VHH binders against q9c0h5r722to879. Designs and how they scored, part 22

Target 1, 158 residues: q9c0h5r722to879
Amino acid sequence: WSSESIKKPMIVTSDRHVKKEACELFKLIQMYMGDRRAKADPLHVALEVATKGWSVQGLRDELYIQLCRQTTENFRLESLARGWELMAICLAFFPPTPKFHSYLEGYIYRHMDPVNDTKGVAISTYAKYCYHKLQKAALTGAKKGLKKPNVEEIRHAK
Below, E stands for the ipSAE of ESMFold2; O stands for the ipSAE of OpenDDE; V2 stands for 0.75 times the mean of E and O plus 0.25 times the DockQ between their complexes.

## First folded at step 15 (VHH; framework vhh_lunsekimig_d3)

Design k4 (at its last look DockQ between E and O 0.55; V2 from the best seeds 0.00; counts 0 for: pae E 6.4 > 2)
Fold by ESMFold2, look of step 15:
Structure k4 (fold): chain B 158 residues (1-158), chain A 119 residues (1-119)
Amino acid sequence: as target 1 above (158 residues)
Amino acid sequence: EVQLVESGGGVVQPGGSLRLSCAASGFTFSDYWLYWYRQAAGIERELIAVIYYSGRTYYVDSVKGRFTISRDNSENTMYLQMNSLRAEDTGLYYCARLPEDSGWEFDIWGQGTLVTVSS
């Protein structure tokens, strides 16, 4: 977990647009999680995150590793819950690449054990939902990421 | 030439078994996820099973416990062992590959092998 901004993406890339957007994406994630001040309400911040990941395929793995970073060793309980919530929202619209799939699956699976639940934050419940979405992507072999995010679908993804 | 070729289809009675093969040529399996699909007459192509780079497998509910996907990287061949076959399993069975770095788009499909389960 970090309260600070990042100056470069966590995944190496040669795409200048992806590099710039990765840093802005981290700020949006922090805003949704309540770790960074935001004027927009959380629903619209989530829409911006989901839309950016949906529209920029080269950013998807970066988005998920940033969420993993922000949900690892995060002792701010509301922030932690919102980080998992945002991961579940994004997985409703687009998967990671097959390369990153195994890592994200392992990360989610480790959090499905209730031993990871803390003070009223049922991480295992969020993780089970995320695991289901990730399995569906792998089984479908589908063209996930084609359906544009919208606020009604985000409300239902919670 | 990069291709996938299915074989092993045939006619069997309900409750019978078949083993399908998917042989790769022009590439090695180690860089790809491999899938089995099937298509019955008049319906959409249906995902059956997948085997990942790591050897992990997943199955749709309709075939769990009856079908087993496996592969032999030294023979560059994937298999589908089908047991306890039912009339609903009748169809054309395809294999497909998914590159590691794709956006979930299959780049090669086999031509299919026909499985008919009838009394």
Scores: ipSAE 0.040, ipTM 0.461, lowest interface PAE 6.4, mean pLDDT 78
Fold by OpenDDE, look of step 15:
Structure k4 (fold): chain B 158 residues (1-158), chain A 119 residues (1-119)
Amino acid sequence: as target 1 above (158 residues)
Amino acid sequence: EVQLVESGGGVVQPGGSLRLSCAASGFTFSDYWLYWYRQAAGIERELIAVIYYSGRTYYVDSVKGRFTISRDNSENTMYLQMNSLRAEDTGLYYCARLPEDSGWEFDIWGQGTLVTVSS
């Protein structure tokens, strides 16, 4: 977990667009988690995050690794819960690449043990939910069609 | 030449079983996720099963407990064992390859094999 912004993508990339969007994406994640002042209500922040990941394929793995970062050694219970919630939301719209799948799967799986739960946050419950969504997304792929994610879909994914 | 070729389709009665094969040439299975999908008449194609690099498998709910996806790396062939077949399982069955860095676009797929479940 970090309270500071990132200056470059966490995953090395040559894609200029991904480089540019990665920093903005991290800010949005921080906003949703309550670690940064939000420009909009949480639902709309999540929509923006999901839309970016849905529309930019090269940003998806970056998105998930950023979520892993922000849910690791995060002692802010509300922030931590919201980070996992956001992961679940994103998984409803798009999976990581097959290349990154094993890493994310392993990360989620390690958090499914209730021993890691805190009094304020049942991380294992979030992780189990994310695990199921990851497998489903890996089979079905990203949301199909030309219609962008909407607020109702975000609400349902939460 | 890189290609996938399905076989094993046919006519079977409800409750029957059928085993489909997908033979690959020109590439190694271990480098790709492999999928089975099917298309019923007048309906969009749907993904029904996947096998990961590790050999782990996942299924859609409609085929869980009835279908089994597997692969034989030595023969470079993927299989779909279909048990307890239903009329709704009727359709063209395809195998497809998913590149690891792709935006979830299949780059290679077969021509399909027809499965007809009818009494």
Scores: ipSAE 0.619, ipTM 0.840, lowest interface PAE 0.9, mean pLDDT 94
ESMFold2 (binder alone), look of step 15: mean pLDDT 79; pTM 0.774

Design k5 (at its last look DockQ between E and O 0.68; V2 from the best seeds 0.00; counts 0 for: pae E 7.2 > 2)
Fold by OpenDDE, look of step 15:
Structure k5 (fold): chain B 158 residues (1-158), chain A 119 residues (1-119)
Amino acid sequence: as target 1 above (158 residues)
Amino acid sequence: EVQLVESGGGVVQPGGSLRLSCAASGFTFSDYWLYWYRQAAGIERELIAVIYYSGRTYYVDSVKGRFTISRDNSENTMYLQMNSLRAEDTGLYYCARLPEESGWYFDLWGQGTLVTVSS
């Protein structure tokens, strides 16, 4: 977990667009998690995050690794819960690449142990939910069609 | 030549079993996620099963408990064991590969093998 912004993508890339968007994406993730002042309500912030990942394929793995970062050693329980919630939301719209799948799967799996749960936040429950969403997404792929994610879909993805 | 070739289709009665094969040439299955699709008459092609690099598998609800996807890397062949077949399972079955860095597009398809479940 970091309170600071990232200056470059966490995953090495030559794509200039991905480089630029990665930093903005991280800010949005921080906003949703409550670690940064939000420019909009949480639902709309999540929509923006999901839309970016859905529309820009090269940003998806970056998005998930950023979520992994923000949910690792995060002692802000509300922030932590929102991070996992956002992961679940994103998984409803797009999977990571096959290349990155095993890493994300392993990360989620390790957090399914109730030993990591706190009185206020059942991380294992979030992780289990994400685990199933990941498998489903890996089978069906990203949201199909030309219609962008909408607020209603975000609401249902929680 | 890089290609996928399905086989094993045929006519079977409801409750019967069938085993499909997908033989690869020109590439190694271990480098790709592999999928089975099917297409019934007048219906869009649908995903039914996937096998990952690790050999882990996942299925759509409609085939869970009845179908088993597997692969033999030594023979460069993928299989679909279909048990307890139903009329609704009738269709053309395709295998496809998914590149590891792709935007989730399938870059190689077989020609399909026909499965008909009828009494």
Scores: ipSAE 0.610, ipTM 0.835, lowest interface PAE 1.0, mean pLDDT 94
Fold by ESMFold2, look of step 15:
Structure k5 (fold): chain B 158 residues (1-158), chain A 119 residues (1-119)
Amino acid sequence: as target 1 above (158 residues)
Amino acid sequence: EVQLVESGGGVVQPGGSLRLSCAASGFTFSDYWLYWYRQAAGIERELIAVIYYSGRTYYVDSVKGRFTISRDNSENTMYLQMNSLRAEDTGLYYCARLPEESGWYFDLWGQGTLVTVSS
């Protein structure tokens, strides 16, 4: 977990547009989680995050790595819950690349044990939902990324 | 040259079994997710099963418990063991590979092997 901004993406990339967008994405994730001041309500912040991941395919793995970072060693219970919620939302719209799929699957799997709920957040419930969504991605492919996310779909994905 | 070649198709009665093979040349399975698809007449290709580089497998509900995907890395060959076959399993069976790099687009397909389940 970090309360600070990042100056460069967590995944090495030569794409300057991806580098810039990764730093902005981290700010949006922090805003949704309540760790950074936000001008818009959480629903619209989630929409912006999902739209960026949908539209910039090179950001998808970075987005999920940032979410893993912000849900690891996070002792702010509301923030932790919001982080898992955002992961579940994004997985409704686009998967990570096949390269990152196994890492994210392992991360989610490790959190499915109810022992993780001792922080006072139902982590295992969120993780089970995310696991289901990720398994469907392996079976359905990128069909979920064909349409731009809208606010109603974000509401239903929660 | 990079190729996938399916084999093992044939005619079988309902309740029977059949084993399909997908032989790879020009690449190593360990770098790719590998898929089986099938196509019945008048229908879009449908996903059957997936095996990824670590050996973990995924199946669609309609074949779960009846079909088993596996691989033999020394033979660079993927298999689909099909048991308890039904008439609705009739179709042309394809294997495909998915690169781990960006996107969920198949970059290589086999030509297919025909499976006919009939009385």
Scores: ipSAE 0.039, ipTM 0.425, lowest interface PAE 7.2, mean pLDDT 81
ESMFold2 (binder alone), look of step 15: mean pLDDT 80; pTM 0.794

## First folded at step 16 (VHH; framework vhh_lunsekimig_d3)

Design m1 (at its last fold request DockQ between E and O 0.64; V2 from the best seeds 0.00; counts 0 for: pae E 3.7 > 2)
Fold by OpenDDE, fold request of step 22:
Structure m1 (fold): chain B 158 residues (1-158), chain A 119 residues (1-119)
Amino acid sequence: as target 1 above (158 residues)
Amino acid sequence: EVQLVESGGGVVQPGGSLRLSCAASGFTFSDYWLYWYRQAAGIERELIAVITYSGRTYYVDSVKGRFTISRDNSENTMYLQMNSLRAEDTGLYYCARLPEESNWEFDIWGQGTLVTVSS
């Protein structure tokens, strides 16, 4: 977990667009998690995150690794919960790449152990939910069609 | 030529078993996730199972516990073991490969193999 912004993508990329968007994406993640001041309500922030991941394939793995970062050694319980919630939301619209799948699955799986739970946050419950969503996403793939994610879909993905 | 070829279909009674094969050629087999689909008459093609690079498998609920997807990279072949077959399992079964950068779109399909479950 970091309270500061990232200055470069966590995953090395040659794509300039991804490089630029990665930093913005991280800020949005922080906004949703409550670690950064948000200009919009959480629902709309999540929509923006989901839309970016959905529309830009090169950002998906970056998005998930950023979420992994922000849910690791995060002692802000509300922030932590919201991080996992956002992961679940994103998984409703797109999985990581096949190559990144095993990493994310392993990460989620490790957090399914109740030993990770605190009095304030049942991380294992969130992780289990994400695990199921990841499996579903591996079967169904990314949201199909031309219609972008919408607020109602975000609500249902939580 | 890149190709997937299904085989193993046939007629079987309810409760019976079949083993389908999907033989791949013309590409590096181990570089792809592989999927099984099926299409019943008058119904849209439906996903039923997936196997990853490392051999992890996922299934739709309707086939869980009855079907097993597997792969042999040394033989460039994917399999679908189908047990406890039901009438509703009747259909044309397809295999497909998933390219890494395809945004989860399949680029190669087999011709299909027919499975008929009938008493």
Scores: ipSAE 0.859, ipTM 0.928, lowest interface PAE 0.6, mean pLDDT 95
Fold by ESMFold2, look of step 16:
Structure m1 (fold): chain B 158 residues (1-158), chain A 119 residues (1-119)
Amino acid sequence: as target 1 above (158 residues)
Amino acid sequence: EVQLVESGGGVVQPGGSLRLSCAASGFTFSDYWLYWYRQAAGIERELIAVITYSGRTYYVDSVKGRFTISRDNSENTMYLQMNSLRAEDTGLYYCARLPEESNWEFDIWGQGTLVTVSS
């Protein structure tokens, strides 16, 4: 977890567009989680995050790594819950690459045990949904991702 | 030359078993996810099973418990063990590879091996 901005993406890349977008993406994630001030309501912040991951395929793994970072050792319970919620939302619209799929699956699996649930935060429920989506991704691939996220679908994905 | 070649197809009775092979050449076999698809007459290809580069496996519901996908990296070969075969399992069975850095796009397919389940 970090309350600070990042200057570089989590994934090493030579793509200048991806580098720029990764830093902005981290700010948006922090805004959704309540760790950074935002003017927009959470629903529209989530829409912007999902839209960036949907539209910029090279950001998808970075997005999920940033979410893993922000949900690891995060003792702010509302922030933690929002981080898992955002992961679940994004997985409704696009998968990670096959390379990152295995890493993310292992991360999510470790959180599926109810022992990880904190009072008022049902981490295992979010993790089970995310795990299901990842297993479906292995079977269906990226058939999804052609449809732009919209606010109605984000409300549905929660 | 990068190549995937299926073999082991044939005619079997309902309830029988068959083992398919997908022999790979021309690439580093262990770096790829590998898939089995099948195609019945008049129908689009359908997914059967996948095995990742680390050996994790996933199956569609229609074959869970009946089919087993496996790989032998030392022989550059993927297998599909098919048990309790049914008439609806009839079709051309293809293997395909998925680059780990791709956006879920297969780059090489085999030519297929025919499986016929009939009395």
Scores: ipSAE 0.290, ipTM 0.651, lowest interface PAE 3.4, mean pLDDT 83
ESMFold2 (binder alone), look of step 16: mean pLDDT 80; pTM 0.797
OpenDDE, look of step 16: ipSAE 0.781; ipTM 0.899
ESMFold2, fold request of step 22: ipSAE 0.264, 0.224, 0.179; ipTM 0.636, 0.596, 0.542
ESMFold2 (binder alone), fold request of step 22: mean pLDDT 80, 80, 79; pTM 0.794, 0.790, 0.791
OpenDDE, fold request of step 22: ipSAE 0.846, 0.846; ipTM 0.923, 0.923

Design m2 (at its last look DockQ between E and O 0.02; V2 from the best seeds 0.00; counts 0 for: pae E 12.8 > 2, placed apart)
Fold by OpenDDE, look of step 16:
Structure m2 (fold): chain B 158 residues (1-158), chain A 119 residues (1-119)
Amino acid sequence: as target 1 above (158 residues)
Amino acid sequence: EVQLVESGGGVVQPGGSLRLSCAASGFTFSDYWLYWYRQAAGIERELIAVIYYSGRTYYVDSVKGRFTISRDNSENTMYLQMNSLRAEDTGLYYCARLPEESNWEYDIWGQGTLVTVSS
């Protein structure tokens, strides 16, 4: 977990657009998690995050590694919960690449153990939910079609 | 040339079994996730199953418990064992590969093999 912004993508990429968007994405993640001042209500912030991941394919693995970062050693309970929530939301729209799948799967799986639960935050429950979403997404792929994610879909994904 | 070629399709009675094969050539077989799809007449192509590098498998609910996807990397061949076949399983069955760094875009498809389940 970090309270500071990132200056470069966490994953190696040569895509300039991904590089640029990665930093903005992290800010949005921080906004949703409550670690940064939000420019909009959480629902719309989540929508923006999901839309970026959905529309910018090269940003997906970056998005998930950022979420892994922000949910690791995060002692801010509300922030932590919202991070996992956001992961679940994103998984409802797109999986990581096959290359990154094992990493994310392992990460989620490790957090399915109730030992990771903390006072007021059932991380294991979030993780189990994410695990299910990951499996489903890995099977079916990202949301298909030209229609962007919408607020209702975000609500349903929570 | 990179290609996937399905085989093993045919006509079977309800409750019967059939084993499909997908033979790969022109690429490193073990470097790809592999998928089975099917397309019934008048219906969009639908996903059936996936097998990962590790051999881990996942299925859609409609075939779970009846179909088994497997791969033999030494033979560059993927299989679909279909048991307890139903009329609704009728369709053209396709295999596809998914690149490791793919954003879930299949880059190679087979031509398909026809499975007909009828009494």
Scores: ipSAE 0.309, ipTM 0.676, lowest interface PAE 1.9, mean pLDDT 93
Fold by ESMFold2, look of step 16:
Structure m2 (fold): chain B 158 residues (1-158), chain A 119 residues (1-119)
Amino acid sequence: as target 1 above (158 residues)
Amino acid sequence: EVQLVESGGGVVQPGGSLRLSCAASGFTFSDYWLYWYRQAAGIERELIAVIYYSGRTYYVDSVKGRFTISRDNSENTMYLQMNSLRAEDTGLYYCARLPEESNWEYDIWGQGTLVTVSS
């Protein structure tokens, strides 16, 4: 976990669009988790994150590894819970690429053991839910349709 | 209505074996990952094993190498093969699945099947 901005994406990429958007995505993740000041309420911040991942296919793996980073060694309990929540929300709309699937599956799997639960946060419960969502997303692919995610869909995915 | 029914529990000597079954109904079995918990008297439920969509399995250290989780999607049934049983394995064994997509409530549980390892 970091409270600081990033200046480069976490995944080495030659895609200039992904590089540019990775830093902005990290700010949005921090805003949802309460680690960065936001003018919009959390629901609309989550909408923006989900919309970016849904619309920019090359950003999906970066999004998930940023969430892994922000949920690792995060001692801010509300931030930790929100990070797992945001992971579950995004998994309702799009999967990672097949290349990254096993990494994310392994990360979620390691957190499903109740020994990882912390004071006030049942990490294993969040992780079990995220694992189910990951498997469903892998079967169905990204959310179908020509229309971007909306507020009602985010509320239901939460 | 979603139902999970455990069976196969009983009394066994240390070093013995048992196979538990979890019969599922009321949902599309292949769409869910499943897991086993156990509960000894006066203690909270303890996760012991999980089986995922991918075929991967997870075991806590205390049962690794002794227990094997499996599933048969054609029979809507999950199994737990328990070998080299020890006194500390005594307890109620529950199967479970994760909650519905829109809820963060606790998992769906069966009623449990009793395993007693008695010397």
Scores: ipSAE 0.006, ipTM 0.195, lowest interface PAE 12.8, mean pLDDT 77
ESMFold2 (binder alone), look of step 16: mean pLDDT 80; pTM 0.797

Design m3 (at its last look DockQ between E and O 0.61; V2 from the best seeds 0.00; counts 0 for: pae E 7.2 > 2)
Fold by ESMFold2, look of step 16:
Structure m3 (fold): chain B 158 residues (1-158), chain A 119 residues (1-119)
Amino acid sequence: as target 1 above (158 residues)
Amino acid sequence: EVQLVESGGGVVQPGGSLRLSCAASGFTFSDYWLYWYRQAAGIERELIAVIYYSGRTYYVDSVKGRFTISRDNSENTMYLQMNSLRAEDTGLYYCARLPEESNYEFDIWGQGTLVTVSS
């Protein structure tokens, strides 16, 4: 977990567009989680995060790595809950790459044990939901012509 | 040159069994996720099963408990064991390879092997 901005993406890349978007993405994740001040309401912040991941394919693995970072050793219970919620929301709209799938699966899997739950945050419940969403991505294969996320779809995905 | 070649299709009676093979050449089989799809007349290809590079498998509900996907990495061959076959299982069966690209588009398909379930 970090309260500070990042200057570079978690994944090494030479793509200048991905580098710029990764830093902005981290700020949006912090805003949704309540770790950074936001002018927009949480629903619209989540929409912006999901839209970026949907539209910028090179950003998808980075998005999930940033969520893993912000849910690891995060002792702010509301922030922790919102981080897992955002992961579940994004998994409704786009998968990670097949290469990153196993890493994310392992991360989610080790959080499915109820021993990880705290008062006020049922991490294992979020993790089980994320696990099922991740497995469905592999079953559906490539999706072409999918509509970009909208506010109602974000509300439904929570 | 990368190729996938299906074999083992044929005519079988309802309730019977059949084993399909998908032989790979030109790439390292264990480094890819591999899928079985089928196509019945007049509809688009539909997913049946996937085997991950880790060996984990997943099946659509319509075949779960009846079909088993497996692989032999030393022979670069994937298999689909099909038991308790039904008329609705009739179709052209394809194997496909998924590249690590982020858009989940298959880059290599086999030519297919025909399975006909009829009395």
Scores: ipSAE 0.035, ipTM 0.433, lowest interface PAE 7.2, mean pLDDT 81
Fold by OpenDDE, look of step 16:
Structure m3 (fold): chain B 158 residues (1-158), chain A 119 residues (1-119)
Amino acid sequence: as target 1 above (158 residues)
Amino acid sequence: EVQLVESGGGVVQPGGSLRLSCAASGFTFSDYWLYWYRQAAGIERELIAVIYYSGRTYYVDSVKGRFTISRDNSENTMYLQMNSLRAEDTGLYYCARLPEESNYEFDIWGQGTLVTVSS
């Protein structure tokens, strides 16, 4: 977990657009998690995050590694919960690449143990939900079609 | 030439079994996730099963418990064992590979093999 912004993507990429968007994405993640002042209500922030991941394929692994970062050693319980919530939301719209799948799967799996639960935050429950979403997404891929994610879909994905 | 070739399709009665094969050539078979998908008449293609590098498998609910996806890397062949077949399983079955860095865009797929479940 970090309270500071990132200056470069966490994953190695040669895509200039991904490089540019990665920092903004991280800010949005921080906004949703409550670690940064939000420019919009949380639902719309989540929509923006999900839309970026959905529309920019190269940004997906970056998005998930950022979420892993922000949910690791995060002692801000509300922030932590919202981070996992956002992961679940994103998984409803797109999976990571096969290359990154094992990492994310392992990360989620490790957090499915109730031993990881903290005061008032059932991380294991979020993780189990994310695990299911990840496997489903690995079968079906990203949301299909030309229609962007919408607020109702975000709400349902929570 | 990189290709996938399906075989094993045919006509079976409801409750019957069928085993499909997908033979790969021209690439390192073990480096790819492999998928089975099918297309019924008038319906969009649907992914039904996946097998990862590790051999871990996942299925859509409609085929879970009845179908088994497997792979033999030494033979560069993927299989789909289909049991307890139903009329709704009728369709053209395809295999496809998924590149490691793909965003779930299949780059190679077979021509398909027809499965008809009819009494």
Scores: ipSAE 0.622, ipTM 0.832, lowest interface PAE 0.9, mean pLDDT 94
ESMFold2 (binder alone), look of step 16: mean pLDDT 78; pTM 0.772

Design m4 (at its last look DockQ between E and O 0.45; V2 from the best seeds 0.00; counts 0 for: pae E 5.9 > 2)
Fold by ESMFold2, look of step 16:
Structure m4 (fold): chain B 158 residues (1-158), chain A 119 residues (1-119)
Amino acid sequence: as target 1 above (158 residues)
Amino acid sequence: EVQLVESGGGVVQPGGSLRLSCAASGFTFSDYWLYWYRQAAGIERELIAVIYYSGRTYYVDSVKGRFTISRDNSENTMYLQMNSLRAEDTGLYYCARLPEEGNWEFDIWGQGTLVTVSS
């Protein structure tokens, strides 16, 4: 977990567009999780995160590793819950690449044990939901999709 | 030359068993997800099973408990063990690979091996 901004993506890349978008993405993730001040309500912040991952395919693995980072050793319980919620929302619209899928699956799987739950945050429940969404993505081989995410779909995905 | 070649198809009676192979050449199996699909006459190809590069497997409901997917990375070969075969299992069986660095699009398909379940 970090309360600070990042200056470069967590995944090494030569793509300048991905580098620029990764730093902006991290700020949006922090805003959704309540770790950074935001003027927009959480639903619209989630929409912006999902839209960036949907539109910039090279950003998808970075998005998920940023979420993994922000849900690891995160002792701010409301933030932790929102981080897992955002992961579940994004998985409704796009998968990671197959390369990152196995890592993310392992990360989610280890959090599905109730022993990882803390008072007031049922991590295992969020993890089970994310696991099912990730498995469905692998079965469908989801592409970018015919339409971009919108607020209605974000509400439904929760 | 990168290719996938299915083999092991044939005619079998209902309730019988058959083992399909998917042999790979020109690439390393451990870097790819591997899928089995089948296609009955006049029907769209349908997913049967997946083996992830992590070794985890998934099966569609219609074959759970009857089919087992596996692979041998040292032989660059994937297998599909099919037990308790039914007439509905008749069709062309294809293997496909999904590159780990791709965007969920199969880049190589085999030409298929025919499985016929009939008396």
Scores: ipSAE 0.062, ipTM 0.476, lowest interface PAE 5.9, mean pLDDT 79
Fold by OpenDDE, look of step 16:
Structure m4 (fold): chain B 158 residues (1-158), chain A 119 residues (1-119)
Amino acid sequence: as target 1 above (158 residues)
Amino acid sequence: EVQLVESGGGVVQPGGSLRLSCAASGFTFSDYWLYWYRQAAGIERELIAVIYYSGRTYYVDSVKGRFTISRDNSENTMYLQMNSLRAEDTGLYYCARLPEEGNWEFDIWGQGTLVTVSS
């Protein structure tokens, strides 16, 4: 977990657009998690995050590794919960690449153990939910079609 | 040439079994997740099963418990064992590979093999 912004993508990429968007994406994640002042309500912030990941394939693995970062050693309980929530939301729209799948799966799996639960935050429950979403997404792929994610879909994905 | 070729389709009675094959050539077979799709008449193509690098498998609910996806990397062949076949399983079955770093766009498809379940 970090309270500071990232200056470069966490994942190695040669894509300039991904490089540019990665930092903004992280800010949005921080906004949703409550670690940064939000420019919009949480639902719309989540929509923006999900839309970026859905529309820009190169951002997906970056997005998930950023979420892994922000849910690791995060002692801000509300922030932590919202991070996992956002992961679940994103998984409803797109999986990581097959290359990154094992990493994310392992990360989620490790957090399914109730030993990871903390004061008032059932991380294991979030993780189990994310695990299910990941497997489903790996089977079906990203949201299909030309229609972007919408607020209602975000709400349903929570 | 990179290609996938399905085979094993045919006509079976309800409750019967059929084993499909997908033969791969022109690429490193073990480097790809592989999928089975099917397309019934008048319906969009649907994903039904996936097998990962590790051999881990997942299925859609409609085929879970009846179908088994497997792969033999030494033979560059993927299989779909179909048991307890139903009329609704009728369709053209496709195999596809998923690039490791792709955006979940399947880049290679087979021509399909027809499965008809009819009494």
Scores: ipSAE 0.484, ipTM 0.768, lowest interface PAE 1.3, mean pLDDT 93
ESMFold2 (binder alone), look of step 16: mean pLDDT 79; pTM 0.780

